VHH binders against Dimethylsulfide dehydrogenase subunit gamma (ddhC). Designs and how they scored, part 1

All scores and structures are predictions.

Target 1, 240 residues: Dimethylsulfide dehydrogenase subunit gamma (ddhC), of Rhodovulum sulfidophilum (Rhodobacter sulfidophilus) (q8gpg1)
Amino acid sequence: DSLNAGNIRLVDPEETVPVIKIPDGIYLRTPNDPDDIIWARVPEFRVEMVMAPPVHPSVGLRYRDEYPEQDLVVQLARTSERFYVRLRWVDPTRDMSTLRDRFRDGAAIEFSESDDSVSYMMGTDAESPVNIWYWHPDGDRVESLAAGSPGSLTRLDRQPVTGASEYRTGHGPDDSQWIVVMSRPLASEGDHQVSFERDTIPVAFALWQGADAQRDGLKLVSLNWIFARMTPDAAPAPGN
Below, numbering starts at 1 at the first letter of every chain, in headers, positions and changes, except where a header shows other numbers; antibody chains aren't numbered by Kabat.
ipSAE, averaged over its two directions, is called F for ESMFold2-Fast, E for ESMFold2 and O for OpenDDE. V2 adds 0.75 times the mean of E and O to 0.25 times the DockQ between the complexes of E and O.
Where letters were taken out, [cut] stands.
Atom coordinates printed by the task and the answers are left out, and those that the model quotes come from them; centres of patches stay.

## First folded at step 5 (VHH; from b27 with T99K)

Design d03
Fold by ESMFold2, look of step 7:
Structure d03 (fold): chain B 240 residues (1-240), chain A 122 residues (1-122)
Amino acid sequence: as target 1 above (240 residues)
Amino acid sequence: EVQLLESGGGEVQPGGSLRLSCAASGFTFSSYYISWYRQAPGKQREWVSTISSGGSTNYAESVKGRFTISRDNAKNTLYLQMSSLRAEDTAVYYCAARKTYWLGDRYSYDYWGQGTLVTVKP
C-alpha cells in the first residue's frame, strides 16, 4: 500500500483531532527524533493537500481541479512542557539541490493565534496574524513566522522552534518519504507566538517542493482549519 | 505516441560494469520523473532508481553506491551506470516515466519501456 493509504484516518476540513499527551519520563533518543518509538503511540491522521489558491480565490478553485493532489500524514503530541508536530509525505526523490529561495522548500504548520474567525489564508490583518513554523531541509532549520495576509511573511524576534528530519527510501518512488518533526516549549515569550494554553487551536498545513533552481516550486495547502484539541495536563501542585 | 526504449544491456562478469540508456519520445522528457525498474526471472518487478525533473536522485538500498542514474534532457535520454555487478543484478531492466513528483495523475504515471536484459555470469 501507499504511505497515505490503509487505516490512517482522513480528516476533513473543520474536524477536530487530538493532541496526544506523551507520558513524561519516556526516553527520547534526541530532541525531535523522527524515528523515536514514541511516535508509534501517537495516532496518525491524513489531510488532503491541494495546490494553493491564487490571490483571487474564485479563479484558484477552478485551477485546483486540474492538478495532482497529495496526502500529508500528521501527528500532534505534547509533553508537560513541549508541543510536537510530526509530518510525513511521499516525495519520490530527496530534493537536496541548493535553491535560491530556501523559504519555498519545506513544510509548515500554521496556527491561529485566536479562534477560527482568523483567515487560514495567512491571517486577517496585521493585528490578527497567524503563527507559522516553517521547516527548511537545509540544516533542519525551523523559523517561527507571522503572516497577516496571503504572501506576507515576517520573521519573529523570538525563534523557539526546533526540528529534525529524515528522508526514508521506500520500495519505490511511491513510498519514499520525508519525515519532519518540529517542536517548541509550551510556554513562549514574544509577539505572535501561538499560545498552547487553549482548549483547541486551529491549524493548517503547507508543503513546498522545489522542482528546479528557479524558485518555481509547487505549493500545496490544506484547505481550511483543522482543530487541534489539547489533551489536558494534571493540575499544578499547590504551593508554587 | 509515447515511447521509451532501453538499450545497453548485455552479458558481463561479476564485478564488471555496464551503462544502460533509455531513449524517450512523444512527451516532454524534461518535465518528468524517470525511473529504472528491474525484474529477475521468477521474481516481482522491483524499483532500482529515480531521477526528478530537476536532477535529484533516489536509489534502492541494494544498488546504492554501485549504480548511478543520470539524464540528458537535450537528448531525451536517461542513463543507468552500473558498477560492481553481482549475479543478483541479473534482470530485465525497464525505464518508466511519470509527469510530476506528486502521485495523483495516472496518465502521467504509467509510461514503461520494453526492457533490456542484463546478465551477470555466476
Scores: ipSAE 0.123, ipTM 0.571, lowest interface PAE 4.9, mean pLDDT 75
Fold by OpenDDE, look of step 7:
Structure d03 (fold): chain B 240 residues (1-240), chain A 122 residues (1-122)
Amino acid sequence: as target 1 above (240 residues)
Amino acid sequence: EVQLLESGGGEVQPGGSLRLSCAASGFTFSSYYISWYRQAPGKQREWVSTISSGGSTNYAESVKGRFTISRDNAKNTLYLQMSSLRAEDTAVYYCAARKTYWLGDRYSYDYWGQGTLVTVKP
């Protein structure tokens, strides 16, 4: 796979992308294997990531307009058992932990628990919340979180989401990238665990660059919702 | 020094049960994916089951419904409860530990045990 996202189909906000159904009997050797050949069978699409607007004064104080935008390459797949997200993006630095004034990298996918009328910025209210899968490199866990608004982020009691990552180094910093896989069983109990028993799920993404002290609300985000189609539709599938 | 030490292997009749253990030391066990692999004679090593630090589990189709993986972080121990054992389950069973990052391929675990033999025969 090319490290250059430029040749990958750009998905516009509010566009629909398919969640690829992996045939039964095909499994990753280990959960969330970012290098599994199965991913070659899942088309990639690219999402533009831009700085999230500051929603809290503390973030505003740290906000920089000069933060570089970037592309996030996304793959969505499901088996009869699990839903998978594979993310990759260029990152010149491997930031593994948050210690003192050092911050870790991060990535997240956000699912609307209802429809696209919900704010893609962490939900609209308690009645229209989002489920967030939050990956960080310094742990073996992908956190399953919920939010109804900025600042209302809550860790859910049940944590069915798992993840794995690879930091791939290239010839230069611009060639280095994170590859992150997150997944959970299709059926997961607990409040605010997103249901995959839907035809379409609005999804959004977030990235944190630890080297730039990005954290919390200071992050890159995708614009608006992208619609993940759980069932095949009439639209042509993205090219491989 | 990092160690993974499997135990509990032995001979068992078809349909029988066996419980394997993997005792870990020398690393932060609770922060790792812990997996079982097995290798039958003349065959490649194959993935059996994994349990995440958060307790999420996954199983190979061949063992689903028969095997149960669990962990006790306080004891730094991984378990594999095997039931309804079959002849084809005969193998050396290995435990392996991996952080959240993968290096290279699906078999690139950070740490491997030496294995414990399970023989299923009448």
Scores: ipSAE 0.000, ipTM 0.219, lowest interface PAE 14.0, mean pLDDT 86

## First folded at step 7 (VHH; from d03 with W102K L103F)

Design f06
Fold by ESMFold2, look of step 7:
Structure f06 (fold): chain B 240 residues (1-240), chain A 122 residues (1-122)
Amino acid sequence: as target 1 above (240 residues)
Amino acid sequence: EVQLLESGGGEVQPGGSLRLSCAASGFTFSSYYISWYRQAPGKQREWVSTISSGGSTNYAESVKGRFTISRDNAKNTLYLQMSSLRAEDTAVYYCAARKTYKFGDRYSYDYWGQGTLVTVKP
């Protein structure tokens, strides 16, 4: 049971990827089941995850060879009523501790409320408001958050996002991974919640790897926006 | 200059307990993932457990609930508390250290110890 992430298509920053329409009905065992068989029918893509640059990045000074590199495997899907994201990544240990929060694992997807491809730092750019779904491993808690002013990150009044996860050990630490599903109804409720009535939505990703105590809970981000295409075309061609 | 030195191995009956230690020197122990591996005679080396620099753990299915990995960064020492030992646990146990993991980077450890023998027989 090989984890074959290297054969999954790596998407470049600012590339457009499809949100796949999946059938409504009984094919889902529970709303956010990361093991549902339907996920085998949703194309996977990889996003490169890197250490977040400082507010004004300097190429020569702010990057270190010791920063980990990480790929995130993503699937985007919808039904007639609900949007889903499935995330998976290698994590050699399972960090679910609540006693020292800065060392917990975590994952987020960030949705732009505007067509702005320059900010993905979560709470940094007041001109690029974002809606963030932040998953915590304890109890599979997902928070819907907003960042709309410099340095601010606020919990939204409505909390419509739910999630579930699994940690798979595989054959050892280099095969061990988190798998996380987050989902929300397509119909929006509340201020600053992402609208799925757009043709494309800029998205970005973040991971917290709580395994590195020397870095106070390492944060990784995707390099820039990816564009999620909400308006489905005809069924995909059968291939080459 | 770099050293990983295992100790605490020995002979025990089935159902018994042992505590293995791995003393580290010559590198920044607190910034590494540290693992236990084992190798039975004539078999491939297999993973037992891993602990992160921050204390998070992962275990092979065959040892979950019976073995506990821990670390003392002040003493640069890794431990494996083994209980409910079985004949299948007989092996040379090694500690190993590496900085990070990613897909496709299997079995790439920076440092390995020389091992300590655990024998489970009645």
Scores: ipSAE 0.171, ipTM 0.598, lowest interface PAE 4.3, mean pLDDT 75
Fold by OpenDDE, look of step 9:
Structure f06 (fold): chain B 240 residues (1-240), chain A 122 residues (1-122)
Amino acid sequence: as target 1 above (240 residues)
Amino acid sequence: EVQLLESGGGEVQPGGSLRLSCAASGFTFSSYYISWYRQAPGKQREWVSTISSGGSTNYAESVKGRFTISRDNAKNTLYLQMSSLRAEDTAVYYCAARKTYKFGDRYSYDYWGQGTLVTVKP
């Protein structure tokens, strides 16, 4: 269960990972619980997070090569009613607020509203957009957003996504971690709400380190799409 | 020359308070993560607290609610306000600095101080 353990499967870009179906009759303690025992039954996979290339001049001015890369540990699950994402990553500091000289931590999952031809960097255009779940550490709010290009981020009218988080302090800054759960009903109406009535959904991830003044386009991102398989294969899901 | 110099250590009774300082020189203090560590006799060095360049803080569970880390970038100085001190807080306290977070190595710091002794006893 170590964040630093190389035992967690590394998933490369364009690989497929299963969304684990939680059997009927198994109930979560709360809608979103980072410590629910059910997560022990969902395999973890690891994604390499790298600095997003600066696409806006303002980001370029703030871009630093020395920003640390890191791993994001991901779990994907679903019940008959909801889709769940559990994210965890090492963070030496807990950044909850955005002030003039301080920035909050953040995490997001991005869904292609169609297929992998859509750019994983916030969509291709208005006709090929992405749906983004953005987690705020202050109040554990999760916003449902849409984008068709960098700079086109838009808050959707409906906000069906909820979340909960835990900051777990370790024995050092390198084993302190955020654990974030985001979830939404499988069936949600509204423009640009990702449909889960698909066999495969391209997903991507982003992280913001507030302590390093990361914000907006200055962020860590996963490379390209990872494909979430909604329909489990006949073969059992991988361990871990 | 780069240097971290701890001060403020001494003897204090249980329940007492003590304020440690770490003076930095020879590098851009404001851009570093700065941490306190401590090492009790016969024990391994353990992490106490960290403050980021932006002022974000983190604490070990054993000191949370009792210790407060702060920094003055203008003075290139790190502080540790300790309250409700316990016998188990007895240790040599070290400050350490690193510019960037390094994944997987707690002791991968660019600079270390020489330490200051804190003794909590009746």
Scores: ipSAE 0.293, ipTM 0.676, lowest interface PAE 1.4, mean pLDDT 89

## First folded at step 9 (VHH; from f06 with T100Y)

Design k04
Fold by OpenDDE, look of step 11:
Structure k04 (fold): chain B 240 residues (1-240), chain A 122 residues (1-122)
Amino acid sequence: as target 1 above (240 residues)
Amino acid sequence: EVQLLESGGGEVQPGGSLRLSCAASGFTFSSYYISWYRQAPGKQREWVSTISSGGSTNYAESVKGRFTISRDNAKNTLYLQMSSLRAEDTAVYYCAARKYYKFGDRYSYDYWGQGTLVTVKP
């Protein structure tokens, strides 16, 4: 049971995880494929997701203290050309669109544009910003965004990030999950596009449960930076 | 007193339709995930469908395209419209309510109904 995250390595905040280098000559079926066999070669790690602090007044009005925590399963990989993120998490409902009284699911990975001195909560300031890849299920759109504070989210001019998703229905609501792949060319021009020409990149994550009216600052987040190590491996590690 | 009470069960021919209801009382219905489960004789209870507080739905593969779950929060009532019924749909159908899904706590619901019998036979 792939949804049993108990046997997947739990990564603590401020821990380092490798970005697996996919050897040359190995190709994905498509640039973004949640079911590509290559992911079996990339180890999964598990991140604890908790309700984000209500730092914005609008969030405070909607905040619930009893929201459950959940685990996000993450895989990080790269080829000689692209950086890949695969995310999966349990979600009993598929929320595709934002309506007046309904909200869509979402997922994001946040990159520090510099080091871990930058706040993992959407950056410290304009000089210490983060680059955010934000996925939502409607059209499998992935937006490249930047932020220097919780109120400064900005869509970047260049949108080099692409994605694909699968909602897999299980035998029960707790067996249903989103699987999302996001990727971008390693080299990307434009302000606030994260550079992958670094040894270590602080990353953080966010999830939105549309069914619970989560949106904007009302979200689940990882507790702190996790450090993605870009040092190439000789070969992909065995999958979990 | 908290209660979930299913109704609408009965005998129907294959290909027929039936609408089940689950009336909730004693708790804030609107804030819960509500699900239908069913249990056939000699089999384990299986999940059928879930609807969130916001109206998002999910279905077991075996009932997709045939069953429709809905809710009326004003009436504190859950519905299951069943169509194209098959013999294998014969079961006691239960409604269940859960406020939140918890990691590692699968199929744990806060409240369960007593069930209503659906029999599909010629």
Scores: ipSAE 0.283, ipTM 0.650, lowest interface PAE 1.7, mean pLDDT 89
Fold by ESMFold2, look of step 9:
Structure k04 (fold): chain B 240 residues (1-240), chain A 122 residues (1-122)
Amino acid sequence: as target 1 above (240 residues)
Amino acid sequence: EVQLLESGGGEVQPGGSLRLSCAASGFTFSSYYISWYRQAPGKQREWVSTISSGGSTNYAESVKGRFTISRDNAKNTLYLQMSSLRAEDTAVYYCAARKYYKFGDRYSYDYWGQGTLVTVKP
């Protein structure tokens, strides 16, 4: 898992990326194993992650605090029956604190339930129906959540998403990272669960880094939708 | 005006213990990741340990279980408690401060100390 930015394509907002089909019936060492050899066969891409902007952004008014920026490395894969996402990012320490006044590390992928793409950032009021998979480091818990009205997040009655993770120490804090896999059956189970029976699905991402002992942890979001193409076998007609 | 000042280095026998300190001034110490690095003569600088502003830690495999990083934000001081010292721990030890980390950005620390020498001799 390279941390050299030049080896991994940066994907711009509104770009389309393929979901890679992996062979059916492959036996993983464990479900959602983030270190399984199959991930070496899935192309990676980078997404720029930024602090969520204030609710009322003003043109020309620069926010005086400096905000960290982060790249998230993403892999999207499927079998004929299951969709997988693998996320990895630099995190200099493993923040799993049990202290009540601190935030923990976390990661999320957000799926639009609408094929009509609109501008959206995670961490703002949701204006279109979305399904969110939120990973927590304590016990690799993944929650399937819905957001469809302003300021509303709802834990869904069905919880079909599972996950696993690894914190990998590198040669230093600048190449230490979390690696997280989340997956779910392609067939939807329950209200507000994303449907994978679509040609493309808008997706977005969020990260939480629980480094701030005084207030909230750092929250980073991707700026807009990226389009996950579920039909990777389709090819353009000759001559296009 | 920013200063990181290491102290506590010296000569110790193998298996011994030593406590290093790094006194910080001129910046908001409590808001930074602080790290220990070390460099043996003629070798590249290598990472030892890092502590977050909230007290979470990370260690190089070669020191895990033998070294303990800690911080006292009221005194703006970083510590490294070293135990079970070995000859390969001989190096100049540096503290370094960095506000945040990002993908593909290595050795871009905001501040570095001048170092303190640790020598492990038979």
Scores: ipSAE 0.345, ipTM 0.713, lowest interface PAE 2.8, mean pLDDT 77

